# VH-VL binders against q9vpl3: the designs that were tried, part 27

Target 1, 224 residues: q9vpl3
Amino acid sequence: RGKINIQRPKAPHYERARVVAVTQPKYPELPKAKSCFKTRAERTQQQQENPYNEIIAREVRNWLDHSRLVAFFHLSSITADDIFRVRVQLHKQNLHLKSYGSKIIEQAVKNTRYEAIVPLFHSNHCIVFSPDPEKTAALLRIVRRVPQMVLLGGIVEETMLSRNQLVAYAQMPGLHAVQAQLVQTLSQAPGHLIQQLQAHQNSFVQVLDVHAKNQMNEETPKST

## First folded at step 1 (VH-VL)

Design c43 (framework fv_fezakinumab)
Fold by ESMFold2-Fast, scan of step 1:
Structure c43 (fold): chain C 224 residues (1-224), chain A 122 residues (1-122), chain B 111 residues (1-111)
Amino acid sequence: as target 1 above (224 residues)
Amino acid sequence: QVQLVQSGAEVKKPGASVKVSCKASGYTFTEYYMHWVRQAPGQGLEWVGWINPNSGETFYAQKFRGRVTMTRDTSISTAYMELSRLRSDDTAVYYCARGFDYSSSLYYFDYWGRGTLVTVSS
Amino acid sequence: QAVLTQPPSVSGAPGQRVTISCTGSSSNIGSGYDVHWYQQLPGTAPKLLIYANSNRPSGVPDRFSGSKSGTSASLAITGLQAEDEADYYCQSYDSDLSGWVFGGGTQLTVL
């Protein structure tokens, strides 16, 4: 009899894709008719009501309500096995990696103080939740080894922090009073912080586009 | 180890109410959803609903809305399911089951209680 | 009454391969919802056997495997053994019912 690992869950992004599939268009992989079928599928599936999305949105609200640490990441292409390894390492530190479709995030944060974060989720993303803000240092140590995950920013003790501010918070762990003072000092208006995070995200997307274009132009001639 | 210990068998008359308990141990009670699933004698499994032990939020299958109430007591890590206006076709083994999901959207039931037989007879 | 359709019984000899089908519709498996499988030995509670279509939890032998295609899923058991005699249930989510749904169960008999 083989060994079975109950702690070997499916990658979050695959599970999110299935949830999102009931509300998002399902795209055929044939290129020439793809845009037409995207529009039709979008009208048919994305505009249909799905009570399952509200169940998942409530779950997201519960994670936000019960987490003292929330970190937002851009997520590049990653295999199910790779993300599983990251999730296991994070879980050991009481850090919970979640991936939700942008529509579910929008439903979850609608009419809440978190509604301003919706624009951050227009690209590929994932979120890490924890009830323990002292785990920020552990989070950053783990994700530093995962180049596919790019830190955008987060929320610590209900205070919105940019990437650099979250890194600063992580560098001064161990004392609740010191951490609380740092969070207050680093605090920024939500509009300003969201604007900074969107600028960083747009810059990152631009870098990825330039890099991809350069790889296509330079790498192809070198390949045998 | 994870254990879900359920209350003992109940015999009820039609129209009565029954309250089944499920005491969790071996994990953080508030971290996982608790689902309730029933099985009539010789029949298959039927989902009843879930409770989030952290928030107290509940969601019930349409068939049971208005008749079922799920609650919890975090101080003793115990979940409860109360079914009212019992009918003979409510005779079943009622299971509590832990909803395990690292990704948070898909709940499969990784640990089950041993079940509570509820018999409804005239 | 079960929402997902399973054969009521399946049988095989020791060492053989058997497969158990689970057929859904567009509102559940066909919508992309994952399928999970449970084994129920006589007189016991169900036990998780396969989750998220094809993953095995700790303790489940590698002779058990799952797959999903279109509106259906299958559980395959290779190297069939006497202790595999049990009822097997598939489970998914149904968007029309807004809830989790099970198959009717398949009784496996080892000849």
Scores: ipSAE 0.000, ipTM 0.427, lowest interface PAE 14.3, mean pLDDT 75

Design c44 (framework fv_fezakinumab)
Fold by ESMFold2-Fast, scan of step 1:
Structure c44 (fold): chain C 224 residues (1-224), chain A 122 residues (1-122), chain B 111 residues (1-111)
Amino acid sequence: as target 1 above (224 residues)
Amino acid sequence: QVQLVQSGAEVKKPGASVKVSCKASGYTFTEYYMHWVRQAPGQGLEWVGWINPNSGETFYAQKFRGRVTMTRDTSISTAYMELSRLRSDDTAVYYCARVTYYDFLSGAFDIWGRGTLVTVSS
Amino acid sequence: QAVLTQPPSVSGAPGQRVTISCTGSSSNIGSGYDVHWYQQLPGTAPKLLIYANSNRPSGVPDRFSGSKSGTSASLAITGLQAEDEADYYCQSYDSDLSGWVFGGGTQLTVL
C-alpha cells in the first residue's frame, strides 16, 4: 500500500472556541491569554513594584493553601494562541495555569516548608493549581501534548512529589485511599526531591539556551 | 491529494552545505508542523527537528544545533532544511513529514515525503 | 544506539501471529507519551501503521494492532502475509531529550 491518510473528524481550534464560549457565556469579551513566557522587561518592571508584588504573593499563598494539586513546569517559548488553547483545556478540568515572577514566588513561599523550591523559578516557569488531586491524570494528558511545558514536579495533598511520582500517582484509580497510600509510598526526603527538580530544570534550561542562541544567530542581523 | 514532494538527490564534499526542499500540497500548509527525519544507509530513523510553518518557529535536536537551519516560504507552501559543515556520517536519506492536526507536538508523522538522498564523499 | 529498544529481527510463517516489542523508559513511554508504529518496505519512505498506541489509519488492516503498558509497547500482527515483510519502527517523545525518539527497528521475515 502507498501512504496512509489519517481521518480528521474535527478541527481542534473550533472545539476549543466552543468550550470557551460555553465556559464564559456572560462575558462580553473573551479573557485574554497571558503567555507563561514573559519578556525581560515585564519581569524587571514586576520586580521593581514591591507593593504589587506583596499583593500578588498573597494571591499565590492563597492558591497554594487551597489547592490539593500543584504542578511546577519549566516553560520554553510558546505562542499566545498555543498557551490560550492549553489554558482552555486545563480550565475545563478545573486546572488553573498561572505564571508569576521569581521574586513573587520567593515572597509567597518565604518562611514556609516550600521555600526550597525558589531556585526552580529563576528561569521561565508556570504553575498549575487545582483543588482536585484526581485531575492529575487529566493534567498530564493535556501537558503531554505541549513539549514547551516540562514537568518539574509538584505537591499533592501537601506532599512534594517528583515528576515520576506524579506520573505514578496519575495512573492510580480515583479512590482517595489508594492515592493517599501511593503518595505516602512515593514521597522522598525534600533534599532529594529538590536536587532532582533542579537537575531537570538545569538540563532543560541548557537545551533552551542552545536553541535560543541558534534562533538569535539565524534571525539577528549581523552586528559589526 | 495530500502529498510532500522533496528535491532531488545531492552529492556534496565534506565541509559543504546542503539545502533540501519539501513542497506541500493538498492541505493548508500553515496548519501542520513539519518535521525532518534522516536515515543513514542500512540504519534506523533519527529525528532532526521541526518547524511551525505558521510562525516560522523552529526546534532542533541537540546533535544538530549549530549546523541545521529550517525555514519555510508560505507563498509556495515549501519547507527547507539546510545542513552545514557536512561530514561523511551525514550521508543519509532526509525525509520531511507532517504531524497530525489533532496533536501537533507529540502526534504521529502521518504523511512523509519520498526522501532526498544526500551523499557526502570526496 | 536507539533510545527505544526493539528486537533486531522477528520471523513467522504465513497465517501466524507475531509480536514486536518496544521498550522505553520513564522519560518517554513511561511518562505517558503516545507510541506510534511505522512500516518501511525496502526502498520506500516509512508509512504510518499505528498511531496513539492502538489506533489504525484509514487503509490499515485490522490484523495490525498496538498496545501500551508501563514503559513498553507492542505491535501485534495476526494472519501474517508475505507483503508484511518489512522493517517496523516504534516512535515516542522523550522529555529528557526534548525530542522525538525511535526504536532501532525490527526486520520481519515471512518464511
Scores: ipSAE 0.000, ipTM 0.409, lowest interface PAE 17.3, mean pLDDT 75

Design c45 (framework fv_fezakinumab)
Fold by ESMFold2-Fast, scan of step 1:
Structure c45 (fold): chain C 224 residues (1-224), chain A 119 residues (1-119), chain B 111 residues (1-111)
Amino acid sequence: as target 1 above (224 residues)
Amino acid sequence: QVQLVQSGAEVKKPGASVKVSCKASGYTFTEYYMHWVRQAPGQGLEWVGWINPNSGETFYAQKFRGRVTMTRDTSISTAYMELSRLRSDDTAVYYCARDYGGYLPFDYWGRGTLVTVSS
Amino acid sequence: QAVLTQPPSVSGAPGQRVTISCTGSSSNIGSGYDVHWYQQLPGTAPKLLIYANSNRPSGVPDRFSGSKSGTSASLAITGLQAEDEADYYCQSYDSDLSGWVFGGGTQLTVL
């Protein structure tokens, strides 16, 4: 029953293996699809505090703390194959594409200097993280060819930048650019920056509506 | 049909250098990063470094800086790892492995090259 | 010493479930870098088993699954079989080291 063959390595103790297996963390299975047509029971359950959300919020805080470049995007409908290709291109430049729910973003940035970004995430969104701020130019080159991703703004060296400031930063080399942008952005009121970002979101919604309309027209070549 | 074929086993004396090759086939060589990972007898996996076959850019783990050099020859789809000033604790199986970039996994591995360093 | 911490060994009987943990820190798994898992059968090269936390490559049985939370990841094997006897390694990227890191490896014994 527990006798070990002297010519074989000793097997690990069963009791230890059992303890390890039992103590492993388990996470609830999250629903794949989201729907506005939910039962009252489902809505009540969604309103309850989910400890899983705090774990993900901690991951977001770690990404924010360890990234010198963070870029925020509005994300239109995109296929899994297309987003995978974009993720691969970004990854080659040390750029990490992530998506999180608005409640998780709120929990991650609550009581931090970045709490002002929460309104940006009330619509469909994604975030790109990088430890290397000099990759901002590479990021913008890649995203330029992805019409489903619309730049809203970002954080460089812990400083919030509007879309226009981030584009300007991408055109400047090295350490001098970081210092110049830090001085400029520290003089901006957070409310003014948010207003600029919200205005851009509204403009991009209009662009997406026009694009969707054009796509629908292209899909009906045999309209009689 | 992706294959990474590595050179044969090597026996070297302390202080010598060894150069291991990894020939890639079945994919576009310049599209994937090439990593080198070693494993001493009975021990775990230890990452050595990577080369970007497209640019020739390299990055080495701190432990190996100053002793390792990675190169490639795009005309024959082959990556090389040269380790100098060999010590007995460099005895290990050295693997090459590819990744698409961007912190994706090492999806295909070579079968390994045993390098033995003994007097 | 390995940067990611795994138990050195785990065991189970055929048909049972075992779980292998992988514990990192804020500079790797905690920073949101994905965790990959490799299976190494005796005398062979490592083989990709799970990638990007929870995805299985073609040819890997659905008995293998992965998960990640905070600074840790786990590999679960259900319906344990004799051919599952192998060493299992977790892997992630570390931003402080600017390099790849592996767990110390876990030897799975099937009783």
Scores: ipSAE 0.000, ipTM 0.420, lowest interface PAE 16.0, mean pLDDT 75

Design c46 (framework fv_fezakinumab)
Fold by ESMFold2-Fast, scan of step 1:
Structure c46 (fold): chain C 224 residues (1-224), chain A 122 residues (1-122), chain B 111 residues (1-111)
Amino acid sequence: as target 1 above (224 residues)
Amino acid sequence: QVQLVQSGAEVKKPGASVKVSCKASGYTFTEYYMHWVRQAPGQGLEWVGWINPNSGETFYAQKFRGRVTMTRDTSISTAYMELSRLRSDDTAVYYCARSGYEIWSGYYMDVWGRGTLVTVSS
Amino acid sequence: QAVLTQPPSVSGAPGQRVTISCTGSSSNIGSGYDVHWYQQLPGTAPKLLIYANSNRPSGVPDRFSGSKSGTSASLAITGLQAEDEADYYCQSYDSDLSGWVFGGGTQLTVL
């Protein structure tokens, strides 16, 4: 819900925030642990206390809250020149390609309705944001030519959708009322959807077949 | 069981308007979208547009925008397509067809009317 | 000219296998949009034969199958029978036109 302020963001732009975070001077406060070994939990808590990571996390939350279309991708090795060309093509369609570390994503969505997306970002990833959900078809056309970007799923009108559900949504661009109804029908349980997205392709295809059959069977009660 | 019954053939002069009806039965009219598709003699199928019978919202193919109007009457489960400023190349069989918005199967036309022949001649 | 390209005619003898191609572009099949197939017997309305690339509605024989790859789709008919003689149309969505598009149609003749 709401408009995206891409020209005047409330938080620093990702690139600027990232540069500031990288150049941050070391704090004078040293950890007083009696052992030099730290558990994973202790390391995770230290990362959560980094003020620059919180600034970037707030930027991610703003993009999620103000984008009506969010698409998640697995990103394989790609050259800087190739990703730049993709970013230019996407930008012409008001599609904004962003890349954030998994810890930043985790901090951004912690204690929000989007917390279920965290498992999608345990590998190399990127995210495309747009204020215009009608651009889903344009997005899919562009990324089809980029084999390094594999669609995992997304969020449309604040509803989480699988890859195949996003493809279905893209077949109806320009029909906001129909699209809203379709989105409401498509998504039921984000946690369950994430489990399916992480499953192997064959298992996911079977789940889709079961769902399709269930949709067809709904016809029987309505006909009588 | 599910049926779409269309109005009878029409003969019109160039510049006139025609209104074709499509009466649905055997299902809940407001739960499926209604498409209109035409077929000129000896030619292929051409999509004209669709209507959501629940909301009354419509979407028309670019070629027909400004000339076509789709409406419905939920009390009698009937959809209508009106095409204005008729030309001789509008001579075709006009079909209504039912479509659902299936999650993993997209939009496909599963039930079709028998068609209405519209002839435009001087 | 139709947006999706189909061969105008295909022929086969009873019991043979025939395939009908449907060639699109990057704005339709190439963008990942599903392909549906319709059968039109002489003098009748079209009938849904295959939906979502490869699925058969109830009542359609398993002799009919569909596939999609790249910018093209294909309809295969095995064990060809005389009653299969009809016109066949593919259908998809085109993002540049913002609408549904059909192929030009293929007349199947059973010899």
Scores: ipSAE 0.005, ipTM 0.450, lowest interface PAE 13.0, mean pLDDT 76
Fold by OpenDDE, second read of step 2:
Structure c46 (fold): chain C 224 residues (1-224), chain A 122 residues (1-122), chain B 111 residues (1-111)
Amino acid sequence: as target 1 above (224 residues)
Amino acid sequence: QVQLVQSGAEVKKPGASVKVSCKASGYTFTEYYMHWVRQAPGQGLEWVGWINPNSGETFYAQKFRGRVTMTRDTSISTAYMELSRLRSDDTAVYYCARSGYEIWSGYYMDVWGRGTLVTVSS
Amino acid sequence: QAVLTQPPSVSGAPGQRVTISCTGSSSNIGSGYDVHWYQQLPGTAPKLLIYANSNRPSGVPDRFSGSKSGTSASLAITGLQAEDEADYYCQSYDSDLSGWVFGGGTQLTVL
């Protein structure tokens, strides 16, 4: 049993981190008595206002705003060489692999529509940006060969998708194919309705014919 | 191969302006910040500022604010540093150096130009 | 005066171990900012030697190593060679100055 380093607990696995993040009770912040001592948080917040970080945060926002495909990954132990190789492969597909500090990401998405992604960045992470949502399948194909990259989720066409939803999206036929299928389905609907209506009419006619035949048989006097 | 090619040496009078160029090749110009660092003769390295070639955003060291202007031309992958109101103490070799803005590429300067000597003399 | 403090000079004989210190403050190294090291050979541009405290770029020999602790960083050179004679600079970020800062540089002489 590896000695649990109590002083430096290993960051929990990303799934555990997600569960912990969701299950953490939001305690109402007690009005912190104005203690004369700047809280560690205030010091950290002041450190966060590094002009450099703000600039980088703006860059991150720009990527988010101009990308139609954004994918978030957890990074396990990966070498710089492996990252470089993946980056090159992705770049050939107009996919841009980026990695930023968690603080920068937090700053970048604070008070934005992207704020919900913050919990994804508690560990080593990378982001793939693309202007083309059709590249989702290509992205997944490439990263499948990189076991160190674990898909967490993404944003496609301004919609946040879970990992499973993103995988499903990549398997979907193109918009035109789906539209064509929809049109085909809709075009077949009247045919089925007509068949059902005709079936009812035919049944009704059959019943009437039987009744007519029975009436004719009753009217034929048994010529004794 | 990644290279930064700087303009040639300049001699200027006090009060004049100098503009040094740095042409980048072998990498995507807009994916790295461009730093400028100077070194006076026999002295250490001094950071002047940086530019984001993608956005054009700049950040200057406090010492140079109001005198330095950094620009870029993305069409030719070239960064420029202009220093105005030159003084004798501005005599230095000026280097351009690239750095990443991602955690993988770090905030260190991994590729340097050969430097441009700027001499300010009366 | 440089924000990061380095000894102006260090010397060693071939084959020896030498250490160059870089002392910062709570606004730079002590704030958790990474330290980088550059080697500058005479008449040449600086070259990246160590990045992010202890990482070596490709082409840098393993005899070069970096470490960081508290408000200070250190560059160690083992098996000193004549070709190591150069100026060495540490670099970090300073939050108070809102910019990159260098050490004053250390001239290494191989005796």
Scores: ipSAE 0.082, ipTM 0.613, lowest interface PAE 3.1, mean pLDDT 84

Design c47 (framework fv_fezakinumab)
Fold by ESMFold2-Fast, scan of step 1:
Structure c47 (fold): chain C 224 residues (1-224), chain A 124 residues (1-124), chain B 111 residues (1-111)
Amino acid sequence: as target 1 above (224 residues)
Amino acid sequence: QVQLVQSGAEVKKPGASVKVSCKASGYTFTEYYMHWVRQAPGQGLEWVGWINPNSGETFYAQKFRGRVTMTRDTSISTAYMELSRLRSDDTAVYYCARGHLYDSSGYPEYFQHWGRGTLVTVSS
Amino acid sequence: QAVLTQPPSVSGAPGQRVTISCTGSSSNIGSGYDVHWYQQLPGTAPKLLIYANSNRPSGVPDRFSGSKSGTSASLAITGLQAEDEADYYCQSYDSDLSGWVFGGGTQLTVL
């Protein structure tokens, strides 16, 4: 199990220090003599990247499996302090802001129904997870005040939604909203959803480029 | 095994610039932030800034803004820190240090692996 | 000048317990940011000793422990050994500075 749909999912067990603990295994799994082979901990230490990435990829899969709401964002330049404040606000609503390297995300979703999201993570990104899909409205309210975070789309009840569909879902919480979004999403090919998400992302890149140029023009000293 | 190999010691005159390199191996270079920390002889540690090797995004401590530039070359898994307008009080050992798993927890990092340091001496 | 306050030196005999304090303010440790500890042997780079207040990396003996309360953190070393003679630094994050901050360092002398 561990699926996020019909059954009530148990909230993902995650601690801030958990990733570090996992990458530095201190579990009672090493009852073996040390003379003939390296311990699992020693092999993990020496082969950091491959087992480390798989451990973190499993964490990502656990978040995906136990979250009924997953939202994907493009993340532009933001200070560590600003993102921390956003994370605290989100956490109060049982919304968990995570960032993972693109290789780890690719490894986590490879050969799963979520593989189509990989292209969204070619640029700077972050993901918000929650076991509670009713928190979509709270999520959008909070990120509305964070211009550096641009919504690309998400997954609700294992159904991939575009940005517009996720916004619509926020306005109609409950079983009827889930059913309506599922019907709409099932009528679309996965390629169309990804194209919509990428178009929104590309439009945001264009907006950033225009804003940067306009800001430079406004700040340029006038000759006369 | 993770290794961070730094460039050799440098002697510079006041007003010059120095560029220190840090070649990473034993891990995926783009998955972890690279931090720079300096230590003046006989003194404590001072954080300089970080670079995200994946995006090229940087953030510098206020004290060094306008004088420090961090870059990276992903093709050779190498990070660089360039400090300009050197003063005698910039004499220090400059360390590169790999942060806690880049962005995975979203909270401020600790420095898991360190280079051996590069001594930069600023004297006339 | 360091942002976090540590005693400049501590000393102990082999087998004793020593404690190194790290005092911050409301913008760092007091805001709930984790404290990490580093050991620096003479002539070497710092080595991660404790992360996230109380966690030990693989290879760090259990005689090293960390704790955090309010605006302060402590590193405890039990069963003190000669090889523990080193400089110890605490580190946290400061929201006012938007950056990582260190203590001034504590030189541990094993008598």
Scores: ipSAE 0.000, ipTM 0.428, lowest interface PAE 13.4, mean pLDDT 75

Design c48 (framework fv_fezakinumab)
Fold by ESMFold2-Fast, scan of step 1:
Parts: sequence; C-alpha cells; structure tokens
Structure c48 (fold): chain C 224 residues (1-224), chain A 122 residues (1-122), chain B 111 residues (1-111)
Amino acid sequence: as target 1 above (224 residues)
Amino acid sequence: QVQLVQSGAEVKKPGASVKVSCKASGYTFTEYYMHWVRQAPGQGLEWVGWINPNSGETFYAQKFRGRVTMTRDTSISTAYMELSRLRSDDTAVYYCARAPFYYGSGSDFDYWGRGTLVTVSS
Amino acid sequence: QAVLTQPPSVSGAPGQRVTISCTGSSSNIGSGYDVHWYQQLPGTAPKLLIYANSNRPSGVPDRFSGSKSGTSASLAITGLQAEDEADYYCQSYDSDLSGWVFGGGTQLTVL
C-alpha cells in the first residue's frame, strides 16, 4: 500500500538440480512416429512448468498487494496504436495497464483471497492498477472511450466490488466521504468477505455472459 | 463501429407533431444514455433531454416539458423523440447523441447522429 | 441565450497557439462538474474533441488540450492548422437546471 517492490522481484532458483529420471525400467517401445508428437494437453503441461511464469506471477502478486485500486476488464481486439494511446492516458493519472496470461494470473492468486477472480481471465483480459483509489473516476472516464475494454469489476481498499459498485464509487465528483463509507459498508463484516467475493464472482460472470451473448446477437442479424 | 442513423428531413405545419428516430449499432444499446440536442439554423447547441434505454426513464429540459416525449424500442436498438405543438422557432437540426452510463451527471456525448432537419412552416 | 460564456470568435495564423475560454458559475463548472469540448465543421454534426476537462478521444491530435480552474475552462490549440477552422462548443452539467448546458460557441478563423 504505497511501497511497491516490483523493481526487485525474487530471482528463481534455476540452478537447482532438475529431477528427470532417464534410466527407468524398460517398457514395450512405442513407435518413433508416435513418440515424435505430444498432445496439446502434454504441450500445455510442459509450458506450465516454465520457471519464468513464477517470476511474472510474483510481479502480479506484488501489484495486487500494493495497489489500492485494481480494475478488471474484458479486452476485445484492439490495435497496438490504440492500446498504446490508452496506456499513455492512464499513466498520466497514475493508472497502470497490465496484461498477463490467464495461467500466470491463476498462479499469482492461487491460495490467496483473490482466487475468486480466476474465472474472469479465461478469455482476453487486462487489468489496471493504481496506488490511488481516488483515480477510479478518472479511470472510468478514460475507459468509456475504449469500447474494446469492458469493465468487469475491481478491488478498492482490499474489497471486491462488482461493476455497478465500482461505478457507484466513481459516479459523483466531490463525494469522497460517501465513497469511503460505501467501501466500509461493503467490508463491514470480516466473516462475510469470502461470501462477498463469491457473490462478486457470480456478478462478473453474468456481465461477461451478457457481453458474449450481445456479441453473438450482433453476428446473427434478424429479419428472416 | 458505433453508428447512430437518424430518420430523414421533415416539413411540418405549426401545431403539428414530428417524430424523429435514431437507430444505434456497434454497441450494447441498453448500456448508454441517449440524449437529444437541437441546433436552429446559424445558432448554437441546445439540450432537449435524455432517455435511459435500459429502464425507459426520461428527463427533459424545462423549456420542452409538456411538448416532448422520448421513447425507445430495444428490439431494434432505436430511440425516438416526438415534439408536439410545433412552432416556427422549433425549426432546427435535431441530433441524437450517446452518453456513458458510468458518469451520468457529468457525462460527455461521445457519438452523434448526423442530424434530422425539421422545418416548421406554413 | 447560452448558460456558459464563450467568446463569439477567435483567430490565429498557421502554427500559432489559440485559447478558447468557457466561463460558468457555481451551479455548473464551479460545482466540480466536468467540461467537455466539441468541434463542429460547417454542415456536419459536432464531434467530441475533449472530454472530462483534459482527456482526448482516440484520433484527436495532441495539439488539442483542455484545462479547468474554478468556474472556468479553456481549450488550447497549438500548431494551428487550416483544418481547425470550425465552431467550438464547451459543455457541462448544471445542478440548478438539472441538465446539460452548452456555451454559445466560438468560431475559429485560420488566416
């Protein structure tokens, strides 16, 4: 919360001995043609063992731990030029747009209170981080010009908020006292934090479903 | 992607009513407010009112209350503005314009229709 | 009459800087409501140029900038070009009227 340790991530221990037994008991040999191919599942499993994923996962965890504002977006196809312009506008407001693979996000939040967000990242996504929750209004003003970025929800002061709750937090300029009370009300009972996160997860999935259905409806025009 | 296509020009006599349409495409119609703004020939912009396409809620500028009605049809993503008891000074180009839900009370109008000229003359 | 006050005209030469002012009151800009700017070429619909005081939509050159202070806002255009010749309108929300208000418009002439 104010001190971000992203510049000095912990290096992975690559130099540890790898344990792959090469002298296993002989089984009937498979034809070389079959052994030349790995299934998509086997390739995916091998990629998940990449040590660089753990370094990036720690970076994501550091952003989550040290940001007082985190906003989650579904990202439709967008040009490099357009996303660069958005990133520049956001950076001027101390808002940091990041994109990470879904497996890296899963590794970052697994066994943490943020694990409930994992389903949001099964499709194209991006995340905006900021140490300043008062920038929520500025974030929404900028993003409303980017139809390719659809707000799913966020985290403010360690409290999971749905799309509508995050909008309410930002909606009226000069109502900072009311905004602070909204966050406090949503996090008033510590025993209900997990229940609240599960409720927000369901709301976020509903928003994504609505967006997907709208995309499908646009692809199948009516009249016949 | 976002387009607002308005109906064609209308010529009406004083005392008549006119209904202008605005067909939206390229976005989710129910997620943005639709505003109406007019511009008399050679004059500036004048806000008429808004409709929330999701709820059907409307709000009109005081000058037009009792004479304007805004509606929408979500099945065809179309908004309508009907102005009744027309006067010669209602002659103007009428624009529909989209505004974000995220910041209603201070929101901008990010996409505009090309306008519909309504001429009120005898 | 317009609720927000703009100069009726401004002029400049290519490459120069011009500034268009927009003056409101305590019920609109002075209450903290955002100011937006629109460009209107003759015979066309207005186009959003600046939103929420100082932000540019995609496709608007960085030579256009906006600012807001107290009850007033300003649109600055640097490196003025012939294509900038248009009418410019400021807009905000007014709490007393419970509605959107526009400036009277400023005709920019590029000599």
Scores: ipSAE 0.000, ipTM 0.423, lowest interface PAE 17.1, mean pLDDT 76

Design c49 (framework fv_fezakinumab)
Fold by ESMFold2-Fast, scan of step 1:
Structure c49 (fold): chain C 224 residues (1-224), chain A 121 residues (1-121), chain B 111 residues (1-111)
Amino acid sequence: as target 1 above (224 residues)
Amino acid sequence: QVQLVQSGAEVKKPGASVKVSCKASGYTFTEYYMHWVRQAPGQGLEWVGWINPNSGETFYAQKFRGRVTMTRDTSISTAYMELSRLRSDDTAVYYCARTLGDYFSYGMDVWGRGTLVTVSS
Amino acid sequence: QAVLTQPPSVSGAPGQRVTISCTGSSSNIGSGYDVHWYQQLPGTAPKLLIYANSNRPSGVPDRFSGSKSGTSASLAITGLQAEDEADYYCQSYDSDLSGWVFGGGTQLTVL
């Protein structure tokens, strides 16, 4: 093998492919429940075609269940080096950038309260997770410098928020101050805040439901 | 020839600070991140932090936050690690090591020979 | 305590195969972060032996190989030789700590 290249190496296709593999984490092997309804051939076929789908789906569910902040982004073409720099900046703020295939996300959230997010992932996408919702401001500050990442919406404290609502949340003081504001608002107008939160959540879900129905209505006709 | 040359051994009293240098040669200093890793006598490797020599951006392991400062001087291709409020359990060999410009995809391919820092009264 | 778990020692006879394990958790190896391996000969700095799970740098014999599965990684050495006596360390990235983590190290003895 030749000597080490001491000058900045240009990213060859091989290095880019390796970087992409690094940004697509491999999840821990989970014990497979023995299916009494599957033949050996069916199990072998499923393993060959989708060896990590259930493991990856469980990882997605784990992130959703243990994160108090989840932000969804559309991701335009971005270099591997640029996305890694963004990921490093996010990690400093306890923000975890993940990318999953849309089919995996569908599998992960099917029959859960998160099922409404599926339509957000029809194109290239990524998700940022954090256990700390106060990091929303830091998140938006970092991604403001990354035009390839376009905020679609998110989930904060189990409440689905639109882009505008998430931006507004980012400008609020820390958690205790937000709770104080909530208490103050509730005392001034009984039921007013609760009604508004339910309306916003229903609007978010309704928009996604309409979008999903429009996607289904545009379904490609059967070819074979 | 790619190499990292570190400063000589240091002996310090508890409560003092130490500044270790790492001079890079044989490559473009600003294209590689510089990590600092320590090893106490007879113990394993422990990551301290990294600096991006291009931007000056740093990131430190949680254990060392508030006590460590990493800097660089691009005009002489040298990285520095300063550890303050030294304790006897900070006695270790401190290594600098480089990684290619992205953070996760590459291992530390070139290491300095290490600087022994002894903290004793 | 090291974040990644390695056996403290392994031994083998010349010509044999030995395997060194590296066990992590869901926040590091389990999240798909690459594993790197370092060899440290007595009195020297660590040397990169395997990077990104299974890749060898220039000058590393093909007797050394790496693999990763689930939350664990393994370093395999075939055709064991006396000069392989060294300490071996695994390394990965941990998303919860937002930093690099090492295994506790494994001392290889060639009998």
Scores: ipSAE 0.000, ipTM 0.411, lowest interface PAE 15.7, mean pLDDT 74

